# VHH binders against Gluconolactonase (gnl), part 5

Target 1, 316 residues: Gluconolactonase (gnl), of Zymomonas mobilis subsp. mobilis (q01578)
Amino acid sequence: NGSTIGKITKFSPRLDAILDVSTPIEVIASDIQWSEGPVWVKNGNFLLFSDPPANIMRKWTPDAGVSIFLKPSGHAEPIPAGQFREPGSNGMKVGPDGKIWVADSGTRAIMKVDPVTRQRSVVVDNYKGKRFNSPNDLFFSKSGAVYFTDPPYGLTNLDESDIKEMNYNGVFRLSPDGRLDLIEAGLSRPNGLALSPDETKLYVSNSDRASPNIWVYSLDSNGLPTSRTLLRNFRKEYFDQGLAGLPDGMNIDKQGNLFASAPGGIYIFAPDGECLGLISGNPGQPLSNCCFGEKGQTLFISASHNVVRVRTKTFG

## First folded at step 4 (VHH; framework vhh_8emy_2)

Design s28 (from g37b with R98K)
Fold by ESMFold2-Fast, scan of step 4:
Structure s28 (fold): chain B 316 residues (1-316), chain A 123 residues (1-123)
Amino acid sequence: as target 1 above (316 residues)
Amino acid sequence: QVQLQESGGGLVQPGSSLRLSCAASGFTFSSYWMHWVRQAPGKGPEWVSSISYSGSSTNYATSVKGRFSISRDNPSKTLYLQMNSLRPEDSAVYYCAKESGYDWEGSYYFDYRGQGTQVTVSS
């Protein structure tokens, strides 16, 4: 049938309202080069997930298993020699228009894809005339604004890439009217992000081993950051404990519990910042991103060469 | 105890073919991605190729794509690298490597690589 990986660790009794430690972590997909950016598409009842190094976007259903949805998923073939390490799609969300909005590493743009026709269009590919590095993840506000990160991971040699036009790695906000704001330029490797349900907070991961942080930004009424505080530094988990992974993708449930990739797996933080528990893969296996799907309680997790699911008691 | 034993190297002329083998023991071979890594004299290790647990996904360094083919036989716990159209630039010690992890900078971490097998391509 299905195989399982890893384990769930409880740090607080508050985890019991969210997840049982005995819940299996079920493998639903295998043989992926690097799984990333899972998104549940409610209108078709299917999961999409990215494989950025392979330039493939795959689809999963309980009945049919895994199939190819887009190939190429990001950069068109042929890929220019020596310019891209991750030419594919990465993070994804279903937008207010029902289309799949894609942080497209290889096209260096926020794209949207029609889930039925598979036709693509560019949403935005530059800031003040300079091409993005390689957009990585995105998150929608209820008003339809989209926040996204732009680290250099898609580009060969990262910050030293010959085609990199910006001298920073940004976090951006695109409003529904097309206004693009650079909201953070000081992070070395901005990666995953999520809004609190009341949209007063923006969580942002920094996947740099020298500064492996999850930050919390306070937002004003226009959705712009006014200050930040550190949620957690994972330096000891990475260097002292040798745990796999770096702060990466994240998602949030309707009660404001944050499910965040970091060294050791997916950490679960309450809205007050208390760490409640940890979903881990096998030793040495990073868990890079997650989304809620099915009837809203199933957590899908990208887990290196696998995609897994965990049935929770909470709603995303 | 985890062991990897490479074989099949040798001295060949440019344009020749070689098939490298790696015999694995001490772990559940069918549960791990496997890799070939090479190291040329005076240079650091270069990743060459990878293969998924089932063999359905393979990846290659740009320098060898179209010339090299990675495969595995899970029942015999053996990894292979078929090397065609060999060039002097392919001269290196070739190592079989068990995957231990992957980082955000696209690098695989390797555990229990073997002693290697020398490939020399010269006239």
Scores: ipSAE 0.014, ipTM 0.465, lowest interface PAE 7.1, mean pLDDT 91

Design s3 (from g37b with Y109H)
Fold by ESMFold2-Fast, scan of step 4:
Structure s3 (fold): chain B 316 residues (1-316), chain A 123 residues (1-123)
Amino acid sequence: as target 1 above (316 residues)
Amino acid sequence: QVQLQESGGGLVQPGSSLRLSCAASGFTFSSYWMHWVRQAPGKGPEWVSSISYSGSSTNYATSVKGRFSISRDNPSKTLYLQMNSLRPEDSAVYYCARESGYDWEGSYHFDYRGQGTQVTVSS
């Protein structure tokens, strides 16, 4: 630990209010099959992160380093042969109830985990009687509604999986009263998502190399989408520049700056859509997701086999 | 020059065990995730197993879970695959591979692999 990787690239002077290009990208965890879904737990002062292919959820503190939090993190052992690519937990957020809400790829559900007792419970596992594919990421509104994505990544053979029940890969909204709405069914690989601080916009990544897009949906007063526009297409970065990764996880600071995984690393977008900079990791290794922690200014990034941290000037 | 050299293959009966070895040279072995990949005649390559930098994390294809065990010895720059309870469908050329990346749809990318070692399981 204490080693650094990667680099920060500045595209706009506006980056200087958020991050210095000389800031070290510090490795805090390694030996992870595929790091994903970091979340900072304020009540206890620790980081949790997922390893979905390995079916493990790990905990990190600055004083004690890495330990196992849940094993298995998702699907119970034994894993059915030939049915799961990612049996573990994936994206996570602390909910308004103080529980860890988990996009659980292997259980094919949104789950709650008590951060103290480690007891798990199912929140929702189906839409109109059909099991979810493999929930991937989630994001809370201030009212307690949760938005989540349901791509097929947890399932062997993806869209051609023998256990897939839905004919689409959805984006859903679960209201605090339990109402579940399908808000988008037309994306090929919905993945990461985030709400703007004023909740007028929902950002959604599509991790398909044929359509490697980050979309911005305009939301009505009920939190439902009315229209969408393209934030950015990453086809050039992926195919022409050969950069690693596809649009994946994301998070947002209190000023509305978006920190989004895409080919090459974590891109920083201002609320007006201008791309300000890029945080890169090891060559050939994607940076898949991120969260804020440590008094709100530290950005933690899942970086393939590693988890890294970057000290920012902004608050998440 | 990066080199990976497999050994330990052979002809065995169903239910037998074999231990494969891969000798690495020309790079810092401890800085790479390492994999075993196999290829049967007329078929595409199939990923078998992976191991982390330190060896603290290991992963297996569903077809070999509970039967195969991957390990590494960083001081000697050697990767191993212990294969137990071998079946006719395990017959393939086994390759040691150095990881260069991971695809969103679950495919590992390799920049180097060895010449392979033939494993034949036949009654």
Scores: ipSAE 0.420, ipTM 0.711, lowest interface PAE 2.4, mean pLDDT 93

Design s4 (from g37b with Y109T)
Fold by ESMFold2-Fast, scan of step 4:
Structure s4 (fold): chain B 316 residues (1-316), chain A 123 residues (1-123)
Amino acid sequence: as target 1 above (316 residues)
Amino acid sequence: QVQLQESGGGLVQPGSSLRLSCAASGFTFSSYWMHWVRQAPGKGPEWVSSISYSGSSTNYATSVKGRFSISRDNPSKTLYLQMNSLRPEDSAVYYCARESGYDWEGSYTFDYRGQGTQVTVSS
């Protein structure tokens, strides 16, 4: 109990409204092969997080610690030899129906899980008859539309996978009525994504070392992209500074501050794009994703072999 | 001064067993995931096995799953690899490696490895 890692770096005095540099980064879970996709489940007051390579979804509470929630979390056992790098669940969000919506790498689908019964069902597993690569992360609009990314990370040999059916790595929007739109096909490694609180912007990470970008898409009234601008390129942080990680998972607070995984940790961007600060973990170990939980001010971060908790002054 | 010192290699016949050891010093051993990697002549390094901080989680390459077993003793700062049913294709220099991080499209990166211990499986 009570072990801490990393540090918080302040780039702007505007960080002071969100986070103190002296705030401890507390380890709440360890011995995870690769932590990913944390989500807070308000109905039950617990954290879920994925371990995609291990094919396990774990649960954490302050009082009981870590337990297994789903095993397998993604692909059914036995796993086909040589086909999956990450057979498990990945990114997760609580949907408007109170179910846990899962970007399921091994099932190659968006799945729903009942948080009480743990029953699973497929939401969508293909676009125009072709199976998804390996869905990675998702984000809900207020209207109930879900945006999700489909990079090849779950598949052995990535883009060169023998089972990959699409010749692109997509970003999709599934509307509440079941309509599925491919909204971006030109990114090499689409990964994390988040909507601004007013839903005029969609943030998308590209976790390619050759193009380590966080993009901002302007959305029309139908939630579809009309243009994009670059929020930040992390080539310098990755190659020149040797910082661990690539643009990955992200989340957003109610004020529109973006908390985004990139080389070095979780970067905090104001709605105007100014970088305010950085939450770092163990040297050499990426911080891959984050979510707000508990009473809304606690930031949970997947931190390689660990899950950590940071008490903020903001609300998610 | 981080040091990793492997031992236990040798020349054995197919079907034999060997137990490799790695003595660690100069760092807090219990704070690191530890790995075994091997390299055959003219080949690149091949990841073999990993073990978590406490030893509660272990992983194996498909080529060795069911035959090799990784373990650790944190009080003595020692990592082990029990190798059973050895095959000629297991012939390699075996390195104990300290995890430094995770490469996004690959697997774990290593900042230190020992000088290795030679395993030769030959009739």
Scores: ipSAE 0.480, ipTM 0.741, lowest interface PAE 2.2, mean pLDDT 93

Design s5 (from g37b with Y109A Y112I)
Fold by ESMFold2-Fast, scan of step 4:
Structure s5 (fold): chain B 316 residues (1-316), chain A 123 residues (1-123)
Amino acid sequence: as target 1 above (316 residues)
Amino acid sequence: QVQLQESGGGLVQPGSSLRLSCAASGFTFSSYWMHWVRQAPGKGPEWVSSISYSGSSTNYATSVKGRFSISRDNPSKTLYLQMNSLRPEDSAVYYCARESGYDWEGSYAFDIRGQGTQVTVSS
């Protein structure tokens, strides 16, 4: 802490209820290969974040700074030669059981980790007998169901990986009773996802430069999608403006404002879909994911080689 | 002038070692992650290795892990690649590159590359 990067850009006066444009973007961690999947652990008051290519999960507190939480974070050592691009943990959420639920790229599974003992267990690693590609992010419903994405990013050669068993990159829903549903198989690069507070909408990012979209799925009373609409296409930001990043991680506040990674940084969308503002980092460096923490108003952002903190006026 | 200049390439036998150097000028070298990228004739560029600002974090492509070692000397503004147990498939032009961001379909995006240094591993 002590250095700042980037800037906040206001697109709508509606941003003023959420974030001041003068708010500093504070660097709290640096020298990370690729920061991802920040999660705030309320029981213990600490941040965890992933470094998937490095196979390390780190912990941060204001008083102690950065330390190693798990090494390896995902795939056990030794890592098989030529099989993994990202052997580590990725997206994380605290589950209803108080455990850290992990989209584990290298283990190719949804894992859970005890935040005190650091013991790990597999939740699910396959759909109908076929191993997942490399789970990337996850989001809980209030009922305890978990939605997660399964792009090929952890695997060497992506879709052409020798160990990839599925012919698609899926979005899944795991219900509390153990039922696993494939809810979307048509996205090329499903990545981040979030539920609206009323759970009528599921947001899903697609990090393909040919189709750099954030989709909104309408959900029925059973939490299953019935239709989708496009929230935004970022092709112009990526190709015409040359902005860094692609639609990636996201999170949502209690009022339904979406904080979504896309080319240029973290975009803030109101529940009606209006884009209110943008949090940008260093030029050329993507902001890949975010979470709310501390007393609920602090937004933590994974920012390439850095993790940053932004004080908001809203609650996650 | 912003510049990267590689040296140390050459023709060697399989099993040999080479040390590549990259001299940086015109920018604050210690403020950037640095990379080595290689390109063989008829192939696209392949990321080889990266090093953090301080040198405390280093990463390697699976094909070179255990054989290559990346290092930097910030006071002299120089990046190094120590290449051991060289194989014919390591033959390529090796480029020093300054990181500008991350590419979702690759590892990293670069805004500055050097002119390259040719490494040929053959009998």
Scores: ipSAE 0.192, ipTM 0.590, lowest interface PAE 4.4, mean pLDDT 92

Design s7 (from g37b with F110M Y112V)
Fold by ESMFold2-Fast, scan of step 4:
Structure s7 (fold): chain B 316 residues (1-316), chain A 123 residues (1-123)
Amino acid sequence: as target 1 above (316 residues)
Amino acid sequence: QVQLQESGGGLVQPGSSLRLSCAASGFTFSSYWMHWVRQAPGKGPEWVSSISYSGSSTNYATSVKGRFSISRDNPSKTLYLQMNSLRPEDSAVYYCARESGYDWEGSYYMDVRGQGTQVTVSS
């Protein structure tokens, strides 16, 4: 057996249908500069995860442990001096075509990777002729549309980057026919996102310490937002309680329970917005993102220098 | 009691080498990423290098990459920085630091730091 870290905190008896507080948080990978964007590849029965500052994408299996999948994972070597803070891949999802779709910070694009050949191709790298900042995370609709965020985190000096072409940090929707819509331009640090199972809601995190929010957008029948409401503000957790992290990656189970990175760890929200519990890692170390894998009930979490696994009672 | 103690600094000529050491006590050394940070007179602190729990992953500031090498010995609870081809701009107090976190704006958070060891590179 491997080592365990952290703890599970119960805020509501409703957590008991999802997760036992005694469930171990198992370390499955260590020695990562910054773990991010875990994705489970069902057809190959393996986990992929990004290390954006290191420009490496790693693979994990229970039998073989950790190996390098792509190096470089994002920007080709040599990396231009002073232009990139995170030259690697970040968030990932398996697309309807069976390819790994990658929010590629260093290439400044949504990329596809063949999980067998490891060959890469560009899906989209600009909006109306202007290059993206550094795509961070993505989420698929059942119809094959992909929502993605474009914060400046990959770029040196962030909003003040010399190579930044857009005067905003966007949230985009790419439809299966290739139509690209800018659906939100008013967030300072859009980061993680997830669709509700009925696709009437889009959750988006904002990883700005001045406005550390998770937003809920109401979607019309075309998958476009019509309004938004605040799910939660994490200012007190960050500033008053000194908890590590900011709203970051997220994922959702088939019942609509949201598993969202925020100061202190992965928070579990019921579809009605009630906060049910918290998965915490090592003190001072953020839990940045998560995905469901194995037989659908295992939650994998990127936990700073580690990747951890938690066996749940729910299906992703 | 958690402590970090640096040693190995001194006055050297440009092109010389030095090996810095950091002795850790009072915590499980093998459970932490470790950093070297330096601070020149009148300047703010500059991150130099980091090393993973096992030593399998290392990172370097662009200003020192190819010249400096970080390593650790978990059984003896010691962190090292091998500095080769030293330049006048490498002159600073060098600090060993224990990592506590990382923020989205690119800063490492450190909760324990040593008292430092002075490195002076001059002709």
Scores: ipSAE 0.252, ipTM 0.650, lowest interface PAE 4.5, mean pLDDT 92

Design s8 (from g37b with Y112S)
Fold by ESMFold2-Fast, scan of step 4:
Structure s8 (fold): chain B 316 residues (1-316), chain A 123 residues (1-123)
Amino acid sequence: as target 1 above (316 residues)
Amino acid sequence: QVQLQESGGGLVQPGSSLRLSCAASGFTFSSYWMHWVRQAPGKGPEWVSSISYSGSSTNYATSVKGRFSISRDNPSKTLYLQMNSLRPEDSAVYYCARESGYDWEGSYYFDSRGQGTQVTVSS
């Protein structure tokens, strides 16, 4: 096809081991209301991505292009009037069981989807008897535990939603034995998250314009946070530079480089916290999330109304 | 410069139909999502409908879903809103708007809109 958007900006010569500034940002899908939660499915060699406001999950292959995978992707039709802003699926990961695990805004649950039958089942939809707000993103540990965020973005009026049961927006850890822990309740808008390859750190974005932060939590041997430090605050990029987006989705390569959505695009951070570069899209259009796919070196990015891909030198 | 020019409004009876048009100039029309926004007297702006680059994806406010249809013609650089089964509460100035951004709190941002076309639904 050959359609490209945006640019790559280099902040450090350390970027050269990861990505060339001349690499094209190729548009692979368009006409999406809001692209989110891309995941690569190795066994079928295809990309899935969510469109949460449209309540659709789409599939992409290089040979066939875009097709519908699930419609509805989240909440069943008819959607209750005035209750949902984003009734669809959002963030996704392939679980250790080979199922697609889905942060599902409309069903307000972590769901499993069989990639062959497309049958779905609820994993967890509440904490201590209270329904989740609208789960947004998730990340697996090597042990099979899943970390996930529960901001109010799926709900009409957000924190002021008439169906919101929790008085906080949480970060949770679900262990393989079914134990559910609330690991952080103090963030205003927890969104994307990722584990370092050695699982000593959990990165969590907060997509609040008043506190647009990416946090790094230190984890103990049980995968529970003991402390946190600020990776970066993006108030300057958002307010002074007028860049589009807020800290959102993220992913991590095998070397521990973090690829994180924030105002201006996808920022690349080394394991030591140095910011190496930025992948930008169209002016005014946020880049919300990303995943590695194909042979492991292709970065797919949800880019507002588009999904794009970027060929990297690193492996996810 | 970017210019958007709405037309097609008027005074109609409840249950009637109207088709609004918006002529765009000064930018690559096919590269933007386009929206219809309305504002009734004494009220803030209300988002009505959106349409994707090619027109293959459309969305509607709950208040108009099933009654209104948005469409576009990229060669002529024109956006349309077909309004059926009009109700008194649909009375407003209707604006064509070019999308500039979107935030996680559910707000579309527009960097350009036209002067509007008045729709009055009254017996």
Scores: ipSAE 0.477, ipTM 0.756, lowest interface PAE 2.4, mean pLDDT 93

Design s9 (from g37b with S107T)
Fold by ESMFold2-Fast, scan of step 4:
Structure s9 (fold): chain B 316 residues (1-316), chain A 123 residues (1-123)
Amino acid sequence: as target 1 above (316 residues)
Amino acid sequence: QVQLQESGGGLVQPGSSLRLSCAASGFTFSSYWMHWVRQAPGKGPEWVSSISYSGSSTNYATSVKGRFSISRDNPSKTLYLQMNSLRPEDSAVYYCARESGYDWEGTYYFDYRGQGTQVTVSS
């Protein structure tokens, strides 16, 4: 017994192998200021999700519902006046060590959290002596390298923040041996990212109204980008159609289908770039990020004040 | 027709307390996040506090955190703001507002606001 939101729209019959248009979009959590960064923790069978402006990380199970996992989730209280817009945790992934790796806006770092003890530790908080802006999302390679984005969203006044040390908003790769590479410095608002299953492609969202793009980077054998192409520009959806949201979080299934937040909801792209369908919230409701969980086929979506789930026919 | 009606303002001395109320009608009150916003003469509107559908989540501007408490009573369709340890800089017209959206840059969008209630804190 649950309420539902939105609708699923089919653009291609290829969607039928992934998702039925009649599948309900079930509300599993409400009363979140801004839901973000859902991650499924297989060891324990629970969902974690962030509320970055509230500085809380919440936990959900189907039998117990929502509870607080970490408070504060990011920056220690009290929050310094005028410095942080989003002091909390944001994007999350379970790392190869079984720990929760967190893009942490308030500590301005990639953090690790023990899912049992809830003990935190810093992984990396700077590049060449300069503090990160506010890490937003991350994605693991099979080798254990982690890619992450560093937009200014956690900071008051964004690019004009008094505490911003970098004059760019970066995309980084941290290798298992500790080597940190700046792989892209030219994006205005790098946000969500995902690797293709064969790891030859890195998808990166740019959540700038002036350039609301999803980019595809070709990667060499060292996991470093050699070129990029545009997957899609969402200017028409944002300005002409007035749809809610900007290119944000994303995830990918085992067949390489991309599930990407953009104006209007979560768009589903085949590996060849064809747009197959759209999962939408209620009018005016942005869908910001997603992850696969439960038995691998359930898609969890952060949807503004809600977290929702959609049962798919694919595996993440 | 959506209506929001604030009350409870007045003239008080620094250090005093006031409780503001907002009576809502014409919509399903329990389905909306609600906010308090204030505006001092010659200044733009300043967001003060927010409350979730059930009241389980609340948030506050740094300037009022620890002094103000937002609450709601869904059966009576009423929003409240308990203001303690009032300061001269809290002087403003206080509006209750219905949320229509929230964006990534932290901007709340409101589709309806009340007429406001004047709070004046002076010696």
Scores: ipSAE 0.366, ipTM 0.680, lowest interface PAE 3.0, mean pLDDT 93

Design t1 (from g37b with D103W W104R)
Fold by ESMFold2-Fast, scan of step 4:
Structure t1 (fold): chain B 316 residues (1-316), chain A 123 residues (1-123)
Amino acid sequence: as target 1 above (316 residues)
Amino acid sequence: QVQLQESGGGLVQPGSSLRLSCAASGFTFSSYWMHWVRQAPGKGPEWVSSISYSGSSTNYATSVKGRFSISRDNPSKTLYLQMNSLRPEDSAVYYCARESGYWREGSYYFDYRGQGTQVTVSS
């Protein structure tokens, strides 16, 4: 048996339809500076994951283990001194074209990568002539529109970065025809995001310790937000319980259950907002992001220096 | 009880080399990422370098990349920092730190740090 870490905590009997509390959390990769943005590439049966501070994208297969997929993954080397904290790739999704779409922190763009040739190209790198800060995560609608976040985490000094061109940290929607909309400019640290399966809701995390929130936006028929409500504030978990992490990456299953990074690990929320359970890793180590893979019932989680795997009863 | 003890600092001229050591005790050293952090007088702490559990992965601040090398010896529970081509701006107290986690505000945080070893680079 391989090594296991962490614990699954049940808050509601409704968790039993999603996973068992006795399910092992299996370590599949180690020695990563900061694991992020796992994505399952179905057409090749492999996992890709980012290491944004290290500027490396790694590949994992069940048979061969871990190898380097792209180095550099984001910004070309050498990295300009004093300008980048996270020069690498971050969040990733397989697009409708079969390419890997990348929130590329160091290139400050949404990129796409051919999973076979590893050739990369820029999708979008600016809004109205101003360069993005450092795109962090992205999520596709069924129509092919892509939502993405643009916090300053890739830039040295964050909001006070000498190369930051925007006076806000945005959430954007890119339509298949190339139209780019700024849909939220009022979040301090927009990070992970996910669409509900019916696309009536957009979940967005804010990874600011002063407002560690997961927001739910109601979307109109054009995919644009009309209102928002708070799913949960994690201030007590972070400050009072001393749990590691802040609201970060997220993903959603086909039933609409949200799997969201927050202080303590990956929280599981039902579509009605009830918190059902928590997947925790090593004490003091955040779980930053997740994706479904393999036959759709495996949840891969970026867990600080590790990537872990959890078998679920649900499908992603 | 966790203890980290740094040594190897001193007064050197620009262009010189120094090797810092950190002796760890009271925990399973091979189970933790380890870091070097420095703090110059009147300034906040600056992260310098990190090393993985096994030593197979190392990372460096851009200000020291190519000049400094981090390494570890798990059997002896010792962390090292080899510093080459030292500059006046490298002058600081250097701390060995055990990683407690990484967070999004651009910094690691540490549950344990040693007493530090002073490095002064001056003519």
Scores: ipSAE 0.015, ipTM 0.460, lowest interface PAE 6.5, mean pLDDT 91

